# Designs tried in a protein design chat: VHH binders against q75qn6r703to848. Part 1

All scores and structures are predictions.

Target 1, 146 residues: q75qn6r703to848
Amino acid sequence: KPSMIQENLFIGGGLAARSIYTLQHLGITHVLCLCANEIGQSDTQYPDLFEYQNFSITDDEDSNIESIFQEALDFIKHGEETGGKILVHCFEGRSRSATVVLAYLMLQKKLTLLEAWSKLRKVHRRAQPNDGFARILINLDKKCHG
Below, numbering starts at 1 at the first letter of every chain, in headers, positions and changes, except where a header shows other numbers; Kabat numbers aren't used for antibody chains.
F stands for the ipSAE by ESMFold2-Fast; E and O both for that by ESMFold2, at different seeds; each is averaged over both directions (binder to target, target to binder). V2 = 0.75 x the mean of E and O + 0.25 x the DockQ between their complexes.
[cut] marks letters that were taken out.

## First folded at step 1 (VHH)

Design f08
Fold by ESMFold2 at other seeds, look of step 6:
Structure f08 (fold): chain B 146 residues (1-146), chain A 124 residues (1-124)
Amino acid sequence: as target 1 above (146 residues)
Amino acid sequence: QVQLQESGGGLVQPGGSLRLSCAASGFTFSHYWMYWVRQAPEKGLEWVSTISSGGSSTYYKDSVKGRFTVSRDNAKNTLYLQMNSLKPEDAAQYYCAKTGYKIETYPHGTYVYRGQGTQVTVSS
């Protein structure tokens, strides 16, 4: 159920994050959760199996998701440096997780927003940042790539 | 407050062994993955090894696989690194570390919490 964006990076929703045997089979070692307040961590997270980074970002157009981009990218880079594989997820797998993955592709992999969007949509058709997050990404693209 | 205290470093000949320890306090040690990292003079931090919170999974940088073994004792809040077949290139300050769960915005870096380190010196 998780979509593979690149060899070590996956995206999904809450259902993907709870599919523990699937995540272990895929070799997931690190889980970036953007919906910590929505999932009730004690019965849905397994810290001995996966390293977690948790954020509580709402899927609202005025949420300041950009404030967590650097920490989220650091976590993804940490997972890559240790030879691990990372799942980035929110509750629905549509908006928050897509936004963070697009920011990662733009800031770390130096893609334009159009390139990042095309890459993500090829493997994860569900991706749909809300309008506020889309505006954040458009502004980021202008700052980084003119 | 998170505190990590490394010990067990020293001077050893090439091919020798050392066992590093890391005493942890100020957090629920058994809930966190733990890391060993090292820093040689004039170099950045380098990841060495990782162990899952319950100790069931271990990971190593390729250059130390088969020579180093990470372990933990959650009852004693202690992390260990057994280093065998030491080479001159293993000489470094060794740190145990954890990443933080962060909800607020602050300057970030890999291995946000680490101790003062313990020096490993390998001399011919």
Scores: ipSAE 0.041, ipTM 0.446, lowest interface PAE 6.8, mean pLDDT 85
Fold by ESMFold2, look of step 6:
Structure f08 (fold): chain B 146 residues (1-146), chain A 124 residues (1-124)
Amino acid sequence: as target 1 above (146 residues)
Amino acid sequence: QVQLQESGGGLVQPGGSLRLSCAASGFTFSHYWMYWVRQAPEKGLEWVSTISSGGSSTYYKDSVKGRFTVSRDNAKNTLYLQMNSLKPEDAAQYYCAKTGYKIETYPHGTYVYRGQGTQVTVSS
């Protein structure tokens, strides 16, 4: 079941993303998938029901997840502007999706990393960016907030 | 080349009705969610309505819900907005719009493409 971070924003894993009836009941309109290389898109995605943005980012410490932050945040903002609700997911719902959600909270909602982390962990206890992603987020926090 | 052409605007009395059309070409219309947005003078673009690629889901700004109906005809590559019970605050230039990509690995931003618009004027 996806975890609700705020009214318009949810986080989950691949199983949450495949639970189509649950997503429709929650009012999800937009799905940001960070694990396109790990799922059968034709078997798991329904483009008439949800607007998708797909990325292939591995959960490795040296993966350049920062390269997609702006595009991912633009997609989330688009969903919010159109009155929609967004699911951000990766395969396990632990590292990649958590990293992107934290970046969103920091860059769009202007939270510090500590504030964003506290907000996310309150509703999604499995959130745990890998060490490389954590370093990216720490550096982003310093760049944005000193 | 992506082309969107709006039509059907005009002058109406408060409480009147208009039907807007948007003719689309240069892309596979049935693959994209479509949007209506509007802009009053000296204001930014305001979202009005959204329809899914197959037409199964529709969404509306609260102030137009119950008065406006979005629809599409994928065989004719045409998007529609039926506007009933028009109010002076609905007066604006109306645009149909699409974002970049729907089920692709490429990024897309808010309302990447829009037409030239059609003017809706509601006179007292």
Scores: ipSAE 0.025, ipTM 0.424, lowest interface PAE 7.8, mean pLDDT 85
Fold by ESMFold2, look of step 2:
Structure f08 (fold): chain B 146 residues (1-146), chain A 124 residues (1-124)
Amino acid sequence: as target 1 above (146 residues)
Amino acid sequence: QVQLQESGGGLVQPGGSLRLSCAASGFTFSHYWMYWVRQAPEKGLEWVSTISSGGSSTYYKDSVKGRFTVSRDNAKNTLYLQMNSLKPEDAAQYYCAKTGYKIETYPHGTYVYRGQGTQVTVSS
């Protein structure tokens, strides 16, 4: 079941992304998938129901997840501006999706990393970016706040 | 070979209208998000508008909302930007762009390809 971060933004794993009736009941219109290679998206995605943005980012400490932050922020903002609701998901709903949501909260909502972490953990307790992603977020926090 | 050909630019007075077109070839147009970006003199590239691969969702920079309309015709492999109520701040070289990622290979989600651009000039 997806966790609601704010009115138009949700986080989850691959099971949440496949729960199509649940997504429709929540009013999800846009799906940001970070695990395209892992889900078999061609047989689990429904482009006539949802608008998709797909990335294949591995959950490895060396993965350059920061390279997609701009596109992910733009997609989330685009979904909100269209009046839609966005699901951000990876395979486990733990590391990649949490990292992107934290970056969104820091860059768009101007939260510190600590504030963003507290907000996310309140609604999605499984959130746990891997150590490489955590370093990326710490560096981002320093750039924004010193 | 990915090819993008912008057209429809020109000189207009403030408040005027233009419709830009982008003819696409060398890729499956209907599978990709398409973008309009622009570059004014002495400025970097600026995002203007985005349209989803199926065309059902559109996105705009705040300063152009209500004045610009992006659309696409997947049967004709063509992207459009209708620009109304043009202002001097809209003067720029306009490019259509696509991401270079495929669903399963190199999914970095950045602007990779753009055309030669078409010039929009707005003057009193």
Scores: ipSAE 0.006, ipTM 0.179, lowest interface PAE 12.1, mean pLDDT 83
Fold by ESMFold2 at other seeds, look of step 2:
Structure f08 (fold): chain B 146 residues (1-146), chain A 124 residues (1-124)
Amino acid sequence: as target 1 above (146 residues)
Amino acid sequence: QVQLQESGGGLVQPGGSLRLSCAASGFTFSHYWMYWVRQAPEKGLEWVSTISSGGSSTYYKDSVKGRFTVSRDNAKNTLYLQMNSLKPEDAAQYYCAKTGYKIETYPHGTYVYRGQGTQVTVSS
């Protein structure tokens, strides 16, 4: 169920994050969860198997998801430095996780928003940041490339 | 704007200890994960250690685990690396580093900012 964006980076929803045998088969070592307040972590996370970074971001147009970009990107970068593979997930794998992945592609891989969007949609057709998150990404694109 | 300054290097005998410091300014230090990296002439840039923004998670390259300890003091904007049981293969220029997406800074990548470094020499 997780979609591979690049060899070290995957995106999914809560079901993908619970599919422990699939994650182990894919070689996932790090899990970035954007929906910690929406899941029962003690019943859905396995700290002995994976390294976790948890955030509680609601999928609302006025949620300040940009406030966690730096921490999220640092976690992804750390996973890359250790030779690991990272799953970025939210509850449905649609909005929050897509937003963070797009920010990663723009900031770390120097893609424009259009390039990042095309790359993500090719492998993960569910990707659809809400309108507030889209505005944040558009503003980020202008700051980086305008 | 962003400034990182390493200190505490020097000459030490095998088995000895050093404590490196990294003074940070020009950004909100407590919001960023920090990294120690090193460079020896023939090896290129090598990751050594990572510490999360609050300091609760620390990570080490296998060859230094158990000998090196990374820490931070967010009130003093300072990152530390305690190096014990030093070996000749630890000799290198050591840098502290951060990443980030600040638009006015160096393009984002593996390590956006690092200081000028501090030299660690281990004689045998």
Scores: ipSAE 0.056, ipTM 0.514, lowest interface PAE 7.1, mean pLDDT 85

Design g05
Fold by ESMFold2, look of step 4:
Structure g05 (fold): chain B 146 residues (1-146), chain A 123 residues (1-123)
Amino acid sequence: as target 1 above (146 residues)
Amino acid sequence: EVQLVESGGGLVKPGGSLRLSCAASGSTFSSYAAAWFRQAPGKEREFVSAISRGGSTTYADSVKGRFTISRDNAKNSLYLQMNSLRAEDTAVYYCAAKLGWSYYKTAEEYDYWGQGTLVTVSS
């Protein structure tokens, strides 16, 4: 399942998110779900075991994923500050979750887009933001790094 | 797997209208994002319009305001209403689908394709 980006941060898809034994074994404490509109939360989420933050962001080129970046990053930071480990996931583990992880690496860890991309693809080869999300990340890189 | 069959193509005068249909069978269409692509002779297949599983739509700039994509999940059907047709719209139109929520504008993202239906816009 989940790919480890750094000690406290993991990325995956819906299968990783419902592999509860694996998540507990990895020490996951916080789950950031970007695909709440695509899953049955009562059947796939376990709030007694994990702290969840849920967003319903479609993986469409016109989706405004940037609108949730700050809240998503705040949740990740909250998990880090409690000593926890965070899974960031969407349905396929390919586009939405990759986009949010890249934004986190750029905004919180101060990496350029190229540096963040290299770091993510090393451990999570299937990462591929859709074209609209890629444009959002390119614009973000220009705003942050010239 | 899903099987797709287009219909509704034909000859139409410039400024006219056609409605294309795509019937899906073999699995539940509501689980798919879908799109229309077209291919004119000697050209690469190009994106026309797409609709997500949740009903969000997008259009190529060349057809925006003239074409409307829609779906009827109860009938397992995808539609393309084409208004104000131009000679440049002449092409074979293909219905495409992929399993999952979201549409994409790139043909390689779609796993299932119909046989195509010819639309000719000519005086």
Scores: ipSAE 0.000, ipTM 0.276, lowest interface PAE 11.6, mean pLDDT 88
Fold by ESMFold2 at other seeds, look of step 2:
Structure g05 (fold): chain B 146 residues (1-146), chain A 123 residues (1-123)
Amino acid sequence: as target 1 above (146 residues)
Amino acid sequence: EVQLVESGGGLVKPGGSLRLSCAASGSTFSSYAAAWFRQAPGKEREFVSAISRGGSTTYADSVKGRFTISRDNAKNSLYLQMNSLRAEDTAVYYCAAKLGWSYYKTAEEYDYWGQGTLVTVSS
């Protein structure tokens, strides 16, 4: 089921994203999907209920997940601005979604990587970016904070 | 699908006030984000104000502090209170709606439109 990172932001896997009843009860209005090619969008997504942003990012150490950070963060910020609640998910809810959430916390909420990691792990113990994504986040932390 | 009908337009003196209404029918209005746009003669349609499905609002800089958007989902209605009107506010005002949570400031995001109501600000 989705983990609440903050009032307007949730993280989960493919199972959480398919749990429509749960998402509606949590008040989710926006869904950021990082695994569009791994789900049957027509069978698992409900555009009449939720606003979607879809990416097809593989969970490989060489995947350039950083390339989608700005667009993903813009989606999250717009959802918050309009009073909505956002689910960020990938297939397993472990690596890709955690990476994007950490990037959001660092870039938008100005947390250090350590602060963002602590905040995420407190509510979502499954979070584990792959080594390549971790390296991207470490470099981002250095760029933002020296 | 939803049908939208504006009312409340008319002639008003500079500094005056008008309240525009937009009645929605055919669907439950509470499922929509909504907006007001306007178009002056010879100009492109421009954004005025929007309200999300959840009630969050935004305004064009030119109307901020003078105009107030609101909605009453029980009455399937959208409103625009216009105060301190100026000649530059003269335009046809359009009610617009889209299914979903978020408002947007671009007209292309809205699928449903009213016929418009004319507001003329003149001495």
Scores: ipSAE 0.013, ipTM 0.440, lowest interface PAE 7.9, mean pLDDT 89

## First folded at step 3 (VHH)

Design a04
Fold by ESMFold2 at other seeds, look of step 7:
Structure a04 (fold): chain B 146 residues (1-146), chain A 123 residues (1-123)
Amino acid sequence: as target 1 above (146 residues)
Amino acid sequence: EVQLVESGGGLVKPGGSLRLSCAASGSTFSSYAAAWFRQAPGKEREFVSAISRGGSTTYADSVKGRFTISRDNAKNSLYLQMNSLRAEDTAVYYCAAKRGWSYYKTAEQYDYWGQGTLVTVSS
């Protein structure tokens, strides 16, 4: 099951993304997938039900996940503006999805990294960005908040 | 649940080479990211190298250029090729694994561990 971070934003893994009845029950309208090539996203997409933004970014400490932050945040913002609800997911719901959610909370909602982390961990104990992603978030926090 | 067994440790002279192996059983190893850690007597366990499910690798600064991590998913095995060994490399080496794509450099993020294999680098 997806974890609710705030009214319009959810986080989960590949299993949550495939639980179509659950997503519809929660009112999810937008699905942001960070692991499209890992779970066969093209074979499981339901374009009549959801709007999709798909990325294939590896969950390695050396992956340049920052390169997709702006496009991902734009998609989340679009979902919010239409009154929709967004699921952000990766394969396990631990690292990539957590990293993008933290970046969203920092860049769009203006939280510090510590504030964003506390908010996310309260509802999604599985959250654990890999060390490379954590360094990216720490550097981002410094640029945004000194 | 995956089970991990290390092998290949032993005594080697400084400047020598050694290849460690880690055999995985009990589930499909290709679904796991994996790493090597080491612990010298009286010291904390430290990160050596990791490999993601997709094959991307990273190394501790102290071993970069000398050690090579690799995996063979068909054989459910992880390897560490250690070249140009130094006395400072003497430690018990541990194989570790976690579900999913990502590696981590912190030991607490790995759910499965082998029992370790001793590597001694001495004249």
Scores: ipSAE 0.000, ipTM 0.157, lowest interface PAE 15.1, mean pLDDT 86
Fold by ESMFold2, look of step 7:
Structure a04 (fold): chain B 146 residues (1-146), chain A 123 residues (1-123)
Amino acid sequence: as target 1 above (146 residues)
Amino acid sequence: EVQLVESGGGLVKPGGSLRLSCAASGSTFSSYAAAWFRQAPGKEREFVSAISRGGSTTYADSVKGRFTISRDNAKNSLYLQMNSLRAEDTAVYYCAAKRGWSYYKTAEQYDYWGQGTLVTVSS
C-alpha cells in the first residue's frame, strides 16, 4: 500500500505499483520506478493509465543512485506541474525509493536530512536506505548546509 | 509525428571511433524518448542504447563504456559516440523514437524509425 508523503507524492514497493484500483483511487498519474531491472515492464506496467519514468538501480551500497537524482526530481516536478500525483517505488519500498524521496525533500523542499527523514518515517516506517545510500544523503546534507 | 534520418556511418578500423547523428523533423523531438538499435547481417535487430525524454541513459552490456548516447533537444538531434570499435560492432544502426517519458529496450515499443546508417569495422 502506498504511503502519502505529501498531497502529490507517494512511496511504495512493487506490490503498490501493481495495485491499479488503489492507484486510480488515489489519483496517481505518474509512476517513478527504480527497479525496472527487477520487473517485466510490459507485464507489470500500464502505460495507457500512467506516465512512467523507469530506472534500473540496484539496491547495492556501491550503486550510484545520485546519478539519477536530477532526472527523478525533474519527473516529480513535471508531475506536480501538470496537476498530477506521483508514486515513487522500488521493489521493496525500503531503500531506493526512500533515498530518492529524501533527496527530493532535501533538494526541492530545502529540508535538512534529519527533517526529511522525520517526515518520511512518520508516514512510511519501512524506510531504510542502505549504508551506501545513507552516505550519499549525508554528503548531500553537508553540501547543502555545511 | 516525427521523421528520423541517421548519418555518420562508414568504414573504420578496429579501435577507431565514429559519431552517429539522428536528425529529427516534423515534430518536437524533446517530447520523445529515443534509442539506437543495430542489426548485423544475418542477425536479429538488437538494442544498443536509449535515452529518456529527461536525459536518463542506458546501454547494452556489449557497448557499455565504449558508446555514449546523447541528445540535443534544441537541435532536434540524437547522437551515438562510438569509441574502441570492434569487428562485432559492424551493423546497420537505426535511430528510434517513441512518445512519452521513458525508454524501452524492446524494439516493438518504438513507433518511429530511421532508415539506418551502415557502420563497418574491418581491418
Scores: ipSAE 0.005, ipTM 0.317, lowest interface PAE 10.5, mean pLDDT 88
Fold by ESMFold2 at other seeds, look of step 6:
Structure a04 (fold): chain B 146 residues (1-146), chain A 123 residues (1-123)
Amino acid sequence: as target 1 above (146 residues)
Amino acid sequence: EVQLVESGGGLVKPGGSLRLSCAASGSTFSSYAAAWFRQAPGKEREFVSAISRGGSTTYADSVKGRFTISRDNAKNSLYLQMNSLRAEDTAVYYCAAKRGWSYYKTAEQYDYWGQGTLVTVSS
């Protein structure tokens, strides 16, 4: 099941993204997928029901996930401005999706990394950015807050 | 609603380069995700590359590292820079667009299509 981060924002893995009845019941309208190359889009995405943003970011420590933060944040903001609810997911709901949610909380909602981490872990205990992503988030926190 | 016209196709030798353009008219191109597809004689249309409204890109494995998709929303244009061309790149190349944010790799998700431009790679 997707975990609710805040009223309009949810996090999950591939199984949550495929649980269409649950997503519709929760009122999800927008889906940010970080694992488009790992899933069959035609068989696992439902464009008639949801608006999608698709990225193919690998869960490798040297992956350039920071390069997509602004586009991902723009999509989440777009969903919020329409009154919609957004699911952010990767395959396992553990590393890539957590990293993007933390970046969103830090950059858009102005939380420190510690504040964002505490908020996320309270509702989504499996969150665990890989070591490279964690370094990216730590550096982002330092840039924003010294 | 949006009209798409490809240009820049032609004959090139293996290892050569070509730049395709797709001019969009009749609607604001920045509202669309866009893609290039191609169809070789006797084969099914296949995905080449796509770009979201926000500029995120993806490529078919067969063209990664050789082709670069880009867009210029101010000029209502989509581009495909094709380098290190091979005989198997010979095809009619189609520009495609859909409303909404994201790209897709399946042709059925694109509502607007150009008439195509022929690229021939021959010794």
Scores: ipSAE 0.139, ipTM 0.554, lowest interface PAE 5.7, mean pLDDT 90
Fold by ESMFold2, look of step 6:
Structure a04 (fold): chain B 146 residues (1-146), chain A 123 residues (1-123)
Amino acid sequence: as target 1 above (146 residues)
Amino acid sequence: EVQLVESGGGLVKPGGSLRLSCAASGSTFSSYAAAWFRQAPGKEREFVSAISRGGSTTYADSVKGRFTISRDNAKNSLYLQMNSLRAEDTAVYYCAAKRGWSYYKTAEQYDYWGQGTLVTVSS
């Protein structure tokens, strides 16, 4: 089941993203998928029901996940501006999706990393960015707060 | 709404490089996700590469590391840089577009198509 971070924003794994009736019940309209190369899109995505943004980011410490932050944030903002609700997901809902949500909270909502982490862990205890992603977020926090 | 015209195909030796272009007209290309597909003689049309409206890219496994998709929204153009070409890359290459943010790897998701440009890789 997706975890609600705020009324318009949810986080989950591949199983949550495939639970179509749950997503419809929650009013999800936009799905940000970080694991497009790991799923069979024609069997797991429903473009007539949801607007998708698909990224193929691996959950490796060396993956350049920061390169997609701005487009991911733009997609989330687009979904919010249309009155929609957004699911951010990766395969297990632990690392990639958590990293993007933390980046969103820091860059768009102006939270420190510590504040964003606390907010996310309150509703999504699976959250665990890998060590490479954690370093990216720490560096981002320094840029935002000196 | 949008019209697509490919160019840049031709005959090239194995190991060579070729750059395909796709010019979009009749509508603002920046509103579209875009892709390249190809069709070899006697085979089904297959996915090559795609780029989202926001610039995220994906590639078929067979071309990963050799081909690079890019777009220039100011010039209403899509490109495919093809390096380290092989005989199995011989095909008619098609430019495709759809409205919306996301790319997809299935041809049925794309509403607008060019007429194709032939790439032949032969000794």
Scores: ipSAE 0.011, ipTM 0.346, lowest interface PAE 9.3, mean pLDDT 88

## First folded at step 7 (VHH)

Design s03
Fold by ESMFold2, look of step 8:
Structure s03 (fold): chain B 146 residues (1-146), chain A 123 residues (1-123)
Amino acid sequence: as target 1 above (146 residues)
Amino acid sequence: EVQLVESGGGLVKPGGSLRLSCAASGSTFSSYAAAWFRQAPGKEREFVSAITRGGSTTYADSVKGRFTISRDNAKNSLYLQMNSLRAEDTAVYYCAAKRGWSYYKTAEQYDYWGQGTLVTVSS
């Protein structure tokens, strides 16, 4: 099941993204996918039901996930502005999606990394960015908050 | 509820460019997904490109890399930038809209249509 981070924002894995009745029941309108190549997006995505932003980011410590933060945040902001609800997901719902959600909370909602982490872990205990992504988030926190 | 008027069609040589516009009136365009279709003489209407309310785009294979759909919700307008035009692109181009988040590639799903603008690509 997707975990609700706030009224308009959810996090999950590939199974949650494939559970189309659940997504419709939750009122999801926007799906941010970080694992498009891994899930076979033409067979598992429904562009006539949802708005999609798709990325293919590997869950490796040297992956440049920071390169997509601004596009991902723009998509989330657009969903919010139109009254939609957004699912952010990767394959396992553990590392990539957690990293993007944490970046969103830090950059858009102005939380420190510790505040964002606490908020996410309360609803999504699976969250665990890999060590490389954690370093990216720590550096981001320093840039934003010293 | 929405009324659509295309403009920007005309005669252009192969390899040239043309920008089509579709002006929406009578309703707020941001509430609509939108698309371009075209119909060549003696052929059925075919899908060209679509854009969701959120700005996600799709294209027919025949126009990928040459055509770019865009929208400007503040100006209630839809655009189609057509580059590297070919004789096979000759057609009447139609703007279409539907309420809701998603696009469709089938004409039957669109409730509102413009009258069309003719694009002729010839030497």
Scores: ipSAE 0.000, ipTM 0.127, lowest interface PAE 13.4, mean pLDDT 87
Fold by ESMFold2 at other seeds, look of step 8:
Structure s03 (fold): chain B 146 residues (1-146), chain A 123 residues (1-123)
Amino acid sequence: as target 1 above (146 residues)
Amino acid sequence: EVQLVESGGGLVKPGGSLRLSCAASGSTFSSYAAAWFRQAPGKEREFVSAITRGGSTTYADSVKGRFTISRDNAKNSLYLQMNSLRAEDTAVYYCAAKRGWSYYKTAEQYDYWGQGTLVTVSS
């Protein structure tokens, strides 16, 4: 099941993203997928039901996940502006999705990395960006709050 | 209101390459998700590839690995690089756009269409 970070923002893994009844009952309207290369979009995505933003980011320490932060944040803001609710997911719901959610909390909600981490871990104990993503977030924290 | 005009279609041999272009006018193309569809004689219009406002792409299984969609928002243009062409790729190719961020693979979700450009793959 998705974890609720804020009223309009949820995080999950591939299983949560496939749980269509659950997503509809939660009122999810927008799905940000970070693992498009792992899920077979034709089999697992329902564009008639949800608005999708898809990225193919591998969960590797050298993956340039920062390159998609602006696009991801724009999608989340678009969903919020239309009154929608957004699911951010990767395959495991642990690293890629957590990284993007943390970036959102830091850039949009102006939290420090530690504040964002605390907020996310309270509702989603699986959150664990890989070491490369953690370094990206630490650098982002310096840019925003250093 | 955006208007779309395709170009770059033509005759190529199997295994060849072709690059399609779609010029957008009348509105800022960066506000649209965009796609390529194709229609072979006697068949329904078929999804080929799509790209979000932010550049994220998807492809029909039949073209994955051979076709590359791209966009240049500064030039209000959409492109389709088509490599390793097969006879089955013969069709009229259409550029399509919709407002908003996301793409759909269903033609009915797109509000704006070009007139098409013919691609013929023949020995």
Scores: ipSAE 0.000, ipTM 0.228, lowest interface PAE 11.1, mean pLDDT 87

